# Designs tried in a protein design chat: miniprotein binders against b1l550. Part 68

Target 1, 279 residues: b1l550
Amino acid sequence: MRLPEELLERARDIHSEAPSHRIKLDRVGSFGLKVPVEFKGFLLLAEADVWVSLPEGRRGVDLSRQVEAIYELSNPPKDPFSLCREAAISLLEKLNYADSSGVSIRFDAPLQDGESLKYYGVEISSIASDEIINKIRVEILGMTACPCTAELIRAYKSSEIAATHTQRSLGILEVSTKAEHPDPDKLASIIERAMSSPLRTYTKRPDEGGLVIRSLSNARLAEDVVREMIHLFLEEFGHLPEDTHILAAVRSMESVHMHDIYAERSFSLDEIRKEISSH

## First folded at step 7 (miniprotein)

Design k18
Fold by ESMFold2-Fast, scan of step 7:
Structure k18 (fold): chain B 279 residues (1-279), chain A 94 residues (1-94)
Amino acid sequence: as target 1 above (279 residues)
Amino acid sequence: GEIRVTVEIEKDGKRIKFLYRFDSPEELEKALKEIERIIRMKGADRVRITVEASSEEEAERLADELRELAERLGYDEIEVTREGNRFTVEAERE
């Protein structure tokens, strides 16, 4: 059923009215929208949030215009980075009372893994005001092996490759920059190279044995992984603007504990360069 | 070599600034298409695009492509200025 069109002519414009309390809101929008995106040859179902700032004198946001903005730009499907930036700018154009706008898009990114695919998490955002700030967060699982237990076992039985516990560890790189979003595949690669070994979707026995041996011969603390991630990040992305902010973190799901181990470091490129040079 | 592009677009006195950094011609082509879509979407009165490349020849070629873009978008006043390997294209519509 559709209500009579004449009702639209008689109804109050609720959104443009004064609110009950004159309070500015930072983010008002449509969250959890499903949108198609094209990522490196794959058509993926992504989830998007879109929002704008709301001034103290306006009761509400036209949510239909927000949804129209992102869907208009997502047909045909395009890369999530361009969609994110363009939608943020479009929101400011369409909703002229807003001081800022934002778009976040999240999806599981496919990564070639031998004969199969594996997936890592990607969340990107663009926040527009008088400038555009682009943010990307990449999360991928890897394997770590405990060097402390390895050393104890080596001392006990004098073996060249010491037995130790291994576990899944989640590596996290988050970058906020005025430049374009970094390539998430490169961020995922940095995380995996910092680990004791990568994880696979599918392994045959010989390959599985190889991963275990690689992990055991490359035992690393969560703290070691974070430091290596930062080092590798600077080699790959040290050319980004100096005010670029990075979070590097590892959450290790310790196989010998009921709890996780967590290590992180946040920094700007300017800050970390000064720290490293002062050694 | 690395190419840096800074884009400023203005409509009704409101300005937005954004950046691109890339090494490949394919990324440049994609960025130019996005810049065009953003300008059209905003209906910008004024656009300033600054290009800095590792060589003067490369930067000049890119500035020419941006000038051509501004012409296609219907801007009537287009100015290109140079400082070494840095070229700025300013386009304005009255």
Scores: ipSAE 0.322, ipTM 0.753, lowest interface PAE 3.9, mean pLDDT 85

Design k19
Fold by ESMFold2-Fast, scan of step 7:
Structure k19 (fold): chain B 279 residues (1-279), chain A 94 residues (1-94)
Amino acid sequence: as target 1 above (279 residues)
Amino acid sequence: GEIYVTVEIEKDGKRIRFLYRFTSPEELEKALKEIERIIRMKGADRVRITVEASSEEEAERLADELRELAERLGYDEIEVTREGNRFTVEAERE
């Protein structure tokens, strides 16, 4: 059912009216939109949020214009990075009262794992104003093994490879930069290399045994993993602008505890280089 | 070497600036296509693209490629200026 178009002549333009209180809002938008994206040869279903700033003198945002901005650019499906940046710019073009706009796109990214696939989490955003700030967050599970328990068991006259508890750990890298988004596969690789071992979707017993031995031989604290992630990040992405901000974190789902262990570090490239140089 | 591209797009007095940093030819090709799409989408009145590379020859070649892009986009006035290893392509349309 559609109401008659002549009602538009009588209806108040609510969005253009003065608000009850002259207060600027930072983000007003459409959240939880489903959008197809093309990622490295895969057609994926992503979830998107789009928003704009709202000036103190305007009551509301034209939400239909926001949906138009992202859907026009998503057909045919394109890579989520270009979609994110272009949609943020389009929002400012379509909603001329806004000082800033933003787009976030979330999806599970496939990663080749032998002859199978595994998946990791990706969230990309672009915030546009007089400049564009691009942010990417990658989350992937890996395995960690406790070096403290390993050392205790070795002291108890155990074998050369000390027994210890292992657990799944979630590695997180988040990058905010004025340059284009870093490649999420490279961020995922950094996280996995920092872990005691990566996880797999499918293993047979010999491969599973090898993965466990690798983890036990490379026992690492959550703190060790965060430091290694930072080291590897600087080797791969040290060329980004000096004001690039990074969050490196690990959440270890400790198999011997009822609780998790968490370690993190936030830094700018400028900050971390000065810190490392002081050693 | 390392290549920096700064893009400034203006329409109706509103300006937006964004940066690309390249370490590979594949990154460059992808970024040029995105720059073209954004300019077309905006219908920009004025575009200023600044290229900075470690080598003067590399920067000049990229500046020429960007000048050709501005020509393909139908800009009426295109000016390329040089300041050491930095080239700026300014394009305007009325």
Scores: ipSAE 0.202, ipTM 0.686, lowest interface PAE 5.3, mean pLDDT 84

Design k1a
Fold by ESMFold2-Fast, scan of step 7:
Formats: structure tokens, sequence, C-alpha cells
Structure k1a (fold): chain B 279 residues (1-279), chain A 94 residues (1-94)
């Protein structure tokens, strides 16, 4: 049911009014929108947030224009990178009072895992003003094995394969750049290669045994994993602009503790290259 | 090498401007498709796209693609200007 259109002629336009306090807002928008995306041959249901800046002289944002911007661009479904960039630009076009706009899209990405699939987390964003800043965050679980306990047990029993505790560890790579988004599959691969072993969606007992033995033979501290992720990132993505900013992190869900271990490093490409070359 | 693409689009006195930066030529081609869709959606009266690459030959190749795009989109007046490794394609509907 629609209310009579005559009411629009008499109603105040609330969001175009002056606010009670003249304060700029950085992000005002529609959050938690469900949108379809096409990712590497898969149709996925993603969750999107869209926002714009709001100037100090305007009370509110036209939220219906924000929803229109992303929905008209999501049908037919397209890749989430193009959707992020085009929607951010479209928001600035539709909402002329905004100085900046942004779009983020989150989904679980399929990754080939032998003859099956596994999934990792992806969050992509684009922030538009006079330039476009692209950000991507990839999170994937892997396995780590404790080298400290392994060493103690080896000293005690002189075993060829050291016994130690293993646990799930969450690897995180976040990249912010004025160039293109890095390929999330490559970021996920970097994280997995830095771990003691990757996790599998499905294993039979002999394969599971092999994975555990690999992890035990490749015991790594969370600190080791972060350093290896940075090393591998530089090998794969060192071509990005020098002002590209990266966060590399690992959260190890320690099987022998009620708490987690966390290690991280934030850096720009310019910063890390100078640090490494100072050796 | 880094490729910089500045896009300025105008319709009925309203304009938007944004800068793309790329280190991958393959991703640049995807961005050109995005630019095309933005121009079509806006129904722009005037478009100015400036390309700057590490070499004159690379920038010229991209500028040629943009000129062809402007022709395909039906712009009546198309002008290409060069200053070293920087090319500007201006297109207007008349």
Amino acid sequence: as target 1 above (279 residues)
Amino acid sequence: GEIRVTVEIEKDGKRIRFLYRFTSPEELEKALKEIERIIRRKGADRVRITVEASSEEEARRLADKLRELAEELGYDEIEVRREGNRFTVEAERE
C-alpha cells in the first residue's frame, strides 16, 4: 500500500534540512545488504555495506539512493571487485553532497582442495573520492605445530618426528592500495604456504596422518608464520605501488591454553624494503 | 610500470572525477570496461580521460583504445592530445 502522493507536497524533506549540530560525519550508509556476486565461475551470496560522507550542513543521507546504486549494478551478478569500484563511483554521482563514498563486500570464497572445495573469508572494499583506494582482507585457517614442546619431547625421547601439540591458526592478509585488488586466491595461497600445513575439507585416515606428520615436521611459531607470509607476499606482490599498506597477522588457537597467541605486522612496501635493505 | 588513468565525466553541468592506478595491464583492461559502463550509465555530454604510462608507446596504445571507445559510444567531437608519456582523450556530444 502506498500513501497518497499529495502528502509528499506537504511533508518536510527531513534529510535535506540543517542539523541541530553542524558536525561532519565520515560514514553514513546502508549496512548488511545481501547481493549476488560472480566469483571465478561461482554465483555467491555476498553481504555489502555502502556509505558516503555527510557534510556538516546536511541532516541526513538519502539511503534509498544508496540501495539503488548497488542493486542496479548487481543485476546481472558481476565480480565483486568491479561491483565495489562501480558502486562507490555511482554513490558519488547520485549523492552530490558527498565528498567520499565507500563499498565493502564480504563473502566466503571457494578454493580448489584436491577433488573437493574448501572456503576462505574475503572482504573487498573500494573508497572513492578524487582517487580510488582498494582494500582486500583474506582470512584462512591452517595448522601450526609448537616447536618449543617438540624440542622438549625430542630431548626427552630422541624421536625422529617430534611429538607436539597442533592447533588451528587463522592467517590474515590485508592489503590497501591505490592500484588493483590483489587476487584473493594468491593471498590465500601465501597464508597456507606460511603455515605448518594447510587444512583440508575432507581427508581419509592415511591422508590425515600425512597432513599431521607434515605439520609436526614443519613446526612454526605464530611469529615465524607472519614473517614467512611477509616474505612470500613480497615475492608475489612487490610490484604494487610503494605506498601500498599491508597487515600480516596470525591468531593461533592454542590447544594447550584457554587463550590464543597473536602476532602481527603492519607496513608499507616502501617501509619494509628499507628495513630489509638495512641488513 | 605504473599506469595512471584519470577520468572526468560531465552531464548537464554535473561532473565527477576519479583516478585509477594500475601495475597490471590485465586489470587495466577490466577498468576500461568499468569506465565504459559508467559513461553509458551517466549518458555523459563530455568525457576527458588522461592516461600516463612508463612509456610513450604504452600510453599511446591505451589512448587509441579510448579513442575507439569514444567513437563506439557515438561522441561527435573527439580530440587526442599528447605530452610525453601522457595522453588525454576528450570527447563531446554535439
Scores: ipSAE 0.186, ipTM 0.680, lowest interface PAE 6.0, mean pLDDT 85

Design k1b
Fold by ESMFold2-Fast, scan of step 7:
Structure k1b (fold): chain B 279 residues (1-279), chain A 94 residues (1-94)
Amino acid sequence: as target 1 above (279 residues)
Amino acid sequence: GEIRVTVEIEKDGKRIRFLYRFTSPEELEKALKEIERIIRRKGADRVRITVEASSAREAYRLAEELAELAERLGYDTYIFRIEGNRFTVEAERE
């Protein structure tokens, strides 16, 4: 059933009315929208959130204009980075009462893994005001092996070859910058190279054994992985603006514990360069 | 070498700024297409683009290319040197 247009024309514009309390809201919008995107030759169904700031004198946001902004830009499907940036800018154009706007797009990115595919998590956002800030977060699972237990077993057995526990670890790189979003495949590569070994979608028994042996020969603490991720990030992305902010983190799902181990470091490029150069 | 491009777009008193960094002609072409789309979509009153490259000649050539882009979109442009290898394109209409 569709309501008569005459009824809609005479209805009050609730959103433009004064609110019960004159309080500014930071983010008001449409969350959980499904939008198609094209990523490196793949047509993917992504999930998007769109929002704007709401001034203290306005009761509500025009939600239909928010959805229109992203839908107009998503047909035909395009790369999620351009979609994110352009939609954030379009929101400020369409909703002139807003001081800022934002768009976040989440999807599982395919990554070639031998003759199969594996997937890693990507969340990108663009926040527009008097400047635009682009943020990207990449999460990918890898494997770590404990060097402490390896050393204890080596000492106990009087052998140079030691067993140790291995576990899945989630590596996280988040970048906030005034430049374009970094390539997520490069961020995922940095995370995997910092781990004891990458995880595979499919392994045959001999290849599985090789992966485990590689992990054991490259045992790393969560703290080691975070430091290596930062080192590799600076080699690849040290050209970004000095005020670029990075979060590097690892969550290790310890196989010998009921709890996880977590290590992180947040920094700006200016900050980390001064720290490293002062040794 | 590395090229840095800062784009500032103004409409109805509101300004939006973003920065591009790239090292290859393919990255540059992608950035130029995105800049064009944003300017067209925003309907900007004023655009300020600052270019920095490893050489003054390279930066100036890119500034000229960006000025031509803005002129095709209906803007009057002016290029000036700020400092070292940095050039700014001011684009205005009306």
Scores: ipSAE 0.000, ipTM 0.146, lowest interface PAE 22.8, mean pLDDT 79

Design k1c
Fold by ESMFold2-Fast, scan of step 7:
Structure k1c (fold): chain B 279 residues (1-279), chain A 94 residues (1-94)
Amino acid sequence: as target 1 above (279 residues)
Amino acid sequence: GEIRVTVEIEKDGKRIRFLYRFTSPEELEKALKEIERIIRRTGADRVRITVEASSLEEAIRLAYELAKLAERLGYDTYVFRIEGNRFTVEAERE
């Protein structure tokens, strides 16, 4: 049953009380909220997390105000980038004891694939304090082909096109910037172009043969894919602020092993430019 | 303005449909109590709730209220369809 509202007036304000230990918490909030978003003409159900920092002298956060902040801005559904930014700012304004706030929104983004659709993972965040930091993470599957086995088979059979094992590889690009969020479709494109071949939702047999031949002719180690992703990222997004931070990573689901291969590089634009220009 | 709510419950492959129309908050509260009783009694496998209002914003607001009710009864809810000023959520247990 619903409790009488008079009990709320008599109850202590637990959240404003002193905590058991005077320790600051970095992120306290409501996680796993369902919110509708409008993304490039599609109406999608996204999952959202909202949080604020909690000072050492306060026992808890007002969770109802957090939920209000994001839901007020999500009705009617809007683009997830504006929602993240505006909700993070609103949280900081509504919860005056907080030094920082954040909002993260996750969904599977549709991507045109011929006459059908395929999907890739997107997570966008905005973190507000004295300034706003925008983050985006894109994950998409592609195909890689092993160049080592290709070389061995080529030597064995003296063939121009060597056979080798292929596998699904997950490409990851994560960007943190003071500028607006990069376009996730462009990030997904960078990842796919760095792979030996993209994956398709539907292919006819001649098209499947073409993808396999493409991957065999473009055999790449996970390390090669990460370096190519970084190169392509710099060509497309080199204009972002110098303190922009990027994570580029590949997880190869090796078809000849029981384990995966993983390669990554984290860097700032300032750092990578100095590294590349040092030679 | 008038708000129209359609509740479809499914149990053992059988589907039952209920239609509610509201013009006041009092009518809404009474209908929410009836909807809760019906879902609780039937032990439905699936519940589909469609809200139609004068604006999509109003439809979403009421649909979320009904989704919270279904979640309190042990159902997982998700957005099923949005068409003009109509917002549909679906609740599943199994």
Scores: ipSAE 0.000, ipTM 0.072, lowest interface PAE 27.3, mean pLDDT 80

Design k2
Fold by ESMFold2-Fast, scan of step 7:
Structure k2 (fold): chain B 279 residues (1-279), chain A 94 residues (1-94)
Amino acid sequence: as target 1 above (279 residues)
Amino acid sequence: GEIRVTVEIEKDGKRIRFLYRFTSPEELEKALKEIERIIRMKGADRVRITVEASSEEEAERLADELRELAERLGYDEIEVTREGNRFTVEAERE
């Protein structure tokens, strides 16, 4: 059912009215939108949130213009990073009462794994005002092996390869920067290289045995993994602006405990360089 | 080597600034296409793009590409300024 458009001439423009209380709102928008994106040759259905600031004198936001902004830029599908940044800017153009805008896009990124695929989590955002701040969070599972138990078993049995417990660990890298979003495949690679070993979608027994031996020969604490992730990040992305903020974290799903182990470090590039150079 | 690009665009007195930092030439082509789309979408009256590279030759080549971009976008007044390995392309529409 579609009502006659002539009714629009008689209806109040609710959004343009003064609100009951003159209070600015930081984020008002359309959340949980489904948008197609092109990521490294794959067509993916991503989930997007779009928002703008709302001044104290305006009752509501034109939500249809928010959907229009992202839709116009998603057809044909484009890479999610450009979509995120361009949609944030488009929101400010279409909704000129707003002081700031933001877009977040989340999806599972495919990664080639032999003849199959594995997936890692990506969430990106762009917030536009008089500058653009870009944020990306990458999460991928890997394997860690406990060096403490390995050492105890080695002492007890004098084995060449110590028996120890292994577990899945979730590695997290989050970057907030005034420069473009870092390549998520490179962030995922950093996380996997910092682990005792990466995980695979499918292995045959000889490959599985090799993966386990690799993990056992490269036993790492969650703290070790976080430090290695930071080291590898600086090697790859040290060219980003000095005020770039990074979160590096690992959540280890300990196979011998009913609880997880967690380690993290937040820092700016300026801060971490001074810390490392002081030693 | 490291390439730094700073983009400042203005429309109706409102300015927005954004940056690119990269080390590979393939990233440059993608960035230039994005810069073009943003300028067109914004309908910018004025654009200032500053490029810095480790070599003067590389920075000059990038400045030339940015000048061509400004010409393609229809800016009538384009000025390129050089300070060593730093080039600034300023474009505005009358």
Scores: ipSAE 0.471, ipTM 0.818, lowest interface PAE 2.7, mean pLDDT 85

Design k20
Fold by ESMFold2-Fast, scan of step 7:
Structure k20 (fold): chain B 279 residues (1-279), chain A 94 residues (1-94)
Amino acid sequence: as target 1 above (279 residues)
Amino acid sequence: GTIIVTVEIEKDGKRIRFLYRFTSPEELEKALKEIERIIRMKGADRVRITVEASSEEEAERLADELRELAERLGYDEIEVTREGNRFTVEAERE
C-alpha cells in the first residue's frame, strides 16, 4: 500500500526547515548499504557508506537522494574504485547544499592462491570537495616468527634452524592520495613479502613444513615488518604525489602472550624521503 | 612510460580536481570514460585537463583525444596549450 501523492502537497518539508540548534554536521548519510561491485572478474556484494556535510541552517539531509546516487551508478556493477569516486561526485551534484561528500566501500578481495583462493580485507573511500582525496586500506594476515626466542634457543642448543614461536600477524597499509587508488593486490603483496611467510588457504604436510621453515629462517619483530613494509612501499609507490599519506602497521597475535604486540608508523612521502635522506 | 592526467571541472564557480596515473592503454580507456561520465554528471561549465607523458608525441595524441571528447560534450570554446611534454585542454561553455 502507498499513501496518496496528494498528501505531499500538505506535508511540511522537514529537511529544509531550520534546525533546533544552528550547528554544522560533518557527516550525515546512509551507512551499511549493500552494493554489487565488479572486482578483477568477481561479482561481489560490498558494504557501502555514503555521506555529505550538512550546513548549520538546514535540519536534515535528503537520504533518498544519497541512495539514488550510489545505486544508479552500481547498475550494471562496476569496479569499486570508479563507483567510489563517481558516487562521491554525484552526491555533491544531487545535494547542492553540501560542501563535501564521501563514499566508503568495504569488501573481502579474493586472491588466487595456486588452485584455491585466499582473501584480504579492502576498504576504499573517496572524499569530494574542491579536490578528491582517495583512500585505501588493505589488511592481510601473514606469519611472523620471534627472533628473540630464536636467539635464546640458538645459545642453548646451537641449531642451524633456530626454534622459536610463530604466530599470525595482521599487516595493514593505508594510503590517502590525490591520485587514483593504488592497486590493492600490490599493497597485499607488499604486506605478505614483509612478513616471515605468507599464509595459505590449504597446505599438504610437505608444503606446510616449507612455510614453517621459511618463517623460522626469516624471523622478524613487528617493528621489522613495519619498516620492511615502508621500504617495499617506497619501491613500488614512490611515484605518488609528495603529499600522499601512508599508515603502515602490524598487529602480532603473540602465541606466547595473552595480549597482542602492535607497531605502526604514519607519514607523508615528503616527510619520509627527508628522514631517509638525513644521514 | 607513465601518463599523468589531471582533471579540473568547474560548475557555478566551484571546482573539483582529481588525478590519474597509469601505464597501460586499458587503464587510459577506463579513465577517459570515467572523466566523460563525471563531466556529464556535474554539468560542468568549464573543464581543464592536463596530460603529461614521457614523450611529446604520446602527450599530444592524448591531448587530441581529449579535445575531441570536449567537442562531443558540446563545449563551445576549446583551447589546447603545450609546455614540453605537458598539454592542457581547456574547454568552456559560453
Scores: ipSAE 0.275, ipTM 0.731, lowest interface PAE 4.7, mean pLDDT 85

Design k21
Fold by ESMFold2-Fast, scan of step 7:
Parts: C-alpha cells; structure tokens; sequence
Structure k21 (fold): chain B 279 residues (1-279), chain A 94 residues (1-94)
C-alpha cells in the first residue's frame, strides 16, 4: 500500500527543522547493512555502516538517501575497497548539508591454505571530506611458542630440544592513510610471517608435527612478533605517505594462564623513520 | 618503480582529494577505472590529476592516458603541465 503524496504537503519536514539543541553530530547513519562484495574471485556477504555529519542547525539526516547510495554501488557486487571509497563520496554528493561522510565494510577474507581455505578478518573504512582517509584493519590467528619456558626446560633437562608451551595469538595490523587501502592479503602475510608459525585449517599428523617443530624452533614473545610485524610492514609498505598511521598489535591467548598477553605499537611513518635513523 | 597519483575533483565548490601509491601496472589499471567511476558519479566540474613516477617516460605515458580519459569524459578545457617527472592534467567544463 502506498500513502497519497498529498500527505507530504500537510506533514512537517522534520529533518529540515531546527533541533531542540543546536549541537553538531559527528556520525548519523545506517548501521548493520548487509551488502554483497566481490573479493579476489569470491562473492562474499559483508556488513556495512554508512554515516554523515549533521550540522547544528538541522534536526535529522535523510536516511533513505544513504541506503540508495549503497544499493546503487553494490549492484552488481564489486570490490569492497572501491565500494567503500565510492560510497563515501556518493554520500557527500547526495547529502549536501554534510561536511563529512564515512563508510565501513567488514567481512571474513578467504586465504588459500593448502587444498582448503582459511579466513581472516578485514574491516575497512573511508572517510570523505575535502580529502579521503582510508583505513584497514586485518586480524589473523597464528601460533607463538614461549622462549622463556623453552630456555628453562632446556636448562633443566640439558636438552637441545626446547619444549615449551604454544598458543594461538591474534595478530593485528591497522593502517590509516590518504592513499588507497593496502592489500589485506599482504597485511595477513606480514602477520603470519612474524609469528612462530601460521595456523592451518586442517593437518594430517606428519604435517602437524612439522608445524609444531617449526613453531618450537622459532619461539617468539608477543613483543618480538610486534617488532617483526613493524619491520616487515616497513619493507612492504614504506612507500605510503609519511603521515600514514599504523597500529601493530598481538594478543597472545596464553595456554598456561587464564588471561591474555597484549603488546602493541602505534606510529606514523614519519615518526618511525626518525626513531630508526636516530640509532 | 613507485608511481604516485593525486586526484582532485570538484563540483559546486566542493573539492575532494585522493592519493594512490603503487608499484605495479595492475594496480594502476584498477586505480584508473575507479577514478573514472568516481568522476562520472560525482559529475565533477573540475578535475586535477597529478602523476609522478621514477621514470619521465612512465609519468608521460600515464599523463597521456589521463588526458584521453578527460577527453572521453567530455571535458572541454584540458591542460597538461610538466615539471620534471611530475605531470598534471587539469580538466574543466563550464
């Protein structure tokens, strides 16, 4: 059923009215939208948030215009990075009272794992104003092995084989830049290479034994993993603008504790280069 | 080598700037297609694209591709400016 358009003449235009309080709002939008995206040959279901700034003199945002923007750009499904940037720009075009717009898109990215797949988390955003700031966060699990316990056991048993506890660790790389989003597969690769070993979707016993030996032979503290992630990031992405901001972090789900260990470092490329060059 | 692209688009006095930094031809092709879609979607009155590459020849070729893109998009005032390995393509419609 469709109500008569004549009712629009009698109804107040609530969104264009002055608000009860003249306060600017930073983000007003539609959150939790389901959108299809095309990622490296896969059709994935992603979740999107879209928003705009609201000036102090306007009561509300035209939310239907936001949904229209996402709908138009997601059909047919496209690359989530282009969708993110294009939707943010489209929102500013459609909602001219806004000073800024933003779009976030979240999905689980498939990664080839032998003859199967494993998945890592991706969250991207684009915030548009007089420039575009692109952000990407990649999270992937890996394995770490404790070097401290390895040394203690080696000393106790006078053994060359260092037995130690291993655990799943979550590696995190977040990049905020004026350039395009970094390739998440490369970020995931950096995280996995910084770990004692990657995790697998499944292994047969000989392969599992090899993975454990690899981890034990490459024991790393959470602090070691963060430093290695930063080192590898600079080798791969040192070409990004100097004001690019990075967060590198590891959350180790310690198998011998009821709590986790966490290590992180935030930096800009300009900051880290000055720090390194001072040595 | 490294390629740097800066895109500035304007419509009705509102200007937005984008950056691209990449090292492969495949990344460039993706960027050019995105730039075209954004310009068409926004209906931009003015476009300024600056390209910088390690090689003057690379930068010149990209500038030529961007000039052709501006022509295909219907801009009637197109100017290309060079400063070493840096080329700027400015396009306007009245």
Amino acid sequence: as target 1 above (279 residues)
Amino acid sequence: GEIRVTVEIEKDGRRIRFLYRFTSPEELERALKEIERIIRMKGADRVRITVEASSEEEAERLADELRELAERLGYDEIEVTREGNRFTVEAERE
Scores: ipSAE 0.443, ipTM 0.811, lowest interface PAE 3.0, mean pLDDT 86

Design k22
Fold by ESMFold2-Fast, scan of step 7:
Structure k22 (fold): chain B 279 residues (1-279), chain A 94 residues (1-94)
Amino acid sequence: as target 1 above (279 residues)
Amino acid sequence: GEIRVTVEIEKDGKRIRFLYRFTSPEELEKALKEIERLIRMAGADRVRITVEASSEEEAERLADELRELAERLGYDEIEVTREGNRFTVEAERE
């Protein structure tokens, strides 16, 4: 059953009313929307959040106009980068009382790995105001092997390849820039190359043996992985604007502990260049 | 070649969306039958199907197949729009 039109005509415009308290809100919007996106030849179901700033004199945001903005731009499905940027701009246009808008889109990205596919996490954002800030976060699992235990066992057994504990580690690269979003496949590649070895969706015993031997021969602390990720990032993306901000992090799910080990570094390109060039 | 299909059906103001990815012609044939069944079952007032393939010719051929499907299902207002290798078939019943 549908409410009669005359009832809607007599209803108050709640959103335009003064609030109980004159307090500005930074983000008000629709979170957890399901939207189709096209990524690298794949049609994926992504999850989107859309928001705007709300001035102190206005009680609420028109949520239907927010949903309309992203859905109009998501049909037909397009790449999540263009969708993020265009939707953030559209939100600011449609909701003229807002000082800023934002869109975040999350999905699992397929990555070709030999004859198999594996997946990594991607979150893309665009925040619009007087300028546009583009943000991308990539998370991918890899393997690390402990060099401390490896050295202790090597000393004891006098063997060329020491046994040590291995564990799954989550690598994280997050980039905020006024330029276009970096290619997430390249960010994922940087993370995997910094690890002791990558993980596979499927592998046969001979291939698995090779992966384990690689990991043991390339033992790395979480701290080592973060430093290597930063080094590789600068080689690939050092051309980005100097005010670009990066977060590089690793969470190691230690197989010999009930807790994880975490290492991170946040920096701007300007900051890190000056640090590295100092003697 | 990778083929992507988004199917959106609408009935009585309610909208349902389905996403498909195909890597072979055999998978596509099965999916077209499933899409037809889904649309018939829903009794949709309006249907929007978006197709994207690795080649423009492939996408156009699939859009033609879907337009023909919409006609067989009894939709009387059918529009096909194109943007490169992406085709959208919109069908409406009055």
Scores: ipSAE 0.000, ipTM 0.076, lowest interface PAE 24.6, mean pLDDT 79

Design k23
Fold by ESMFold2-Fast, scan of step 7:
Structure k23 (fold): chain B 279 residues (1-279), chain A 94 residues (1-94)
Amino acid sequence: as target 1 above (279 residues)
Amino acid sequence: GEIRVTVEIEKDGKRIRFLYRFTSPEELEKALKEIERVIRMLGADRVRITVEASSEEEAERLADELRELAERLGYDEIEVTREGNRFTVEAERE
């Protein structure tokens, strides 16, 4: 049932009123929106959050304008990076009381994997004010093999290929930059190359055997994987602004322990270059 | 080579700056389309786009493309300035 438009003449303008307490809010918005995006030839249904800052003198945000900002830009579907940045800018234009806006978009990115598809997680955001800060987080599973147990078994058996435990490890790269979002496929590739071996959606026995042998022959600690991810990141994305911030992390689901192993490093490009050059 | 683009858009006294850093020609086409869409969306009063490339000839070519874009968007006053291999396209609408 639709109520008569004439009621708007008698209704209070709640959002424009003074709040009960004169407190600024950092993020107010519409969360969990479903938006179609086009990603590298795939039409995907992504999840989006949109928000703005709310000044201390205003009771509420115009949520309808937030939904308009992202949906107008999502039809026809476009790449999630342009959608993210453009929607953040649009929010500031449509909601003039806000001093900042933000958009986050999350989806599973498909990647060709032999005879099937595999996937990795992507979360991007753009936060707009007098500048735009773009953030991307990529998470992908890989395999690691323990070098400590490998060395012990090699000493015991004098084998060229030592037996050791293997486990799934989650690699994480997060980048925050004033430049455009890095290509997530390249970030996923960096993570996989840093691991003992990548994981597959589908393998035949000869391929599975090869993957296991590769992992065993390339045993790596979580600490080794994080350092290698940083090294590979600098080779691929060292051209980004010096104030670009990166998080590199690995969570190893240890097959011989009741707990996981976690290693991480956060840094700016300027910081890490000075560290590496200092010996 | 590396291409650096800085975009500054102003409307009603508010300004937003955003950057592009390209290592691939394919990335440039997508960025130019996004720049156009953002300018149209905001109805910007003033736009300043600075292009820097390893080649002066490449930077000048991109500056020409951006000047043509500003003309297509209906800006009344367009100025292109050069400082070495850095070109700035400034467009203003009354």
Scores: ipSAE 0.400, ipTM 0.790, lowest interface PAE 3.3, mean pLDDT 85

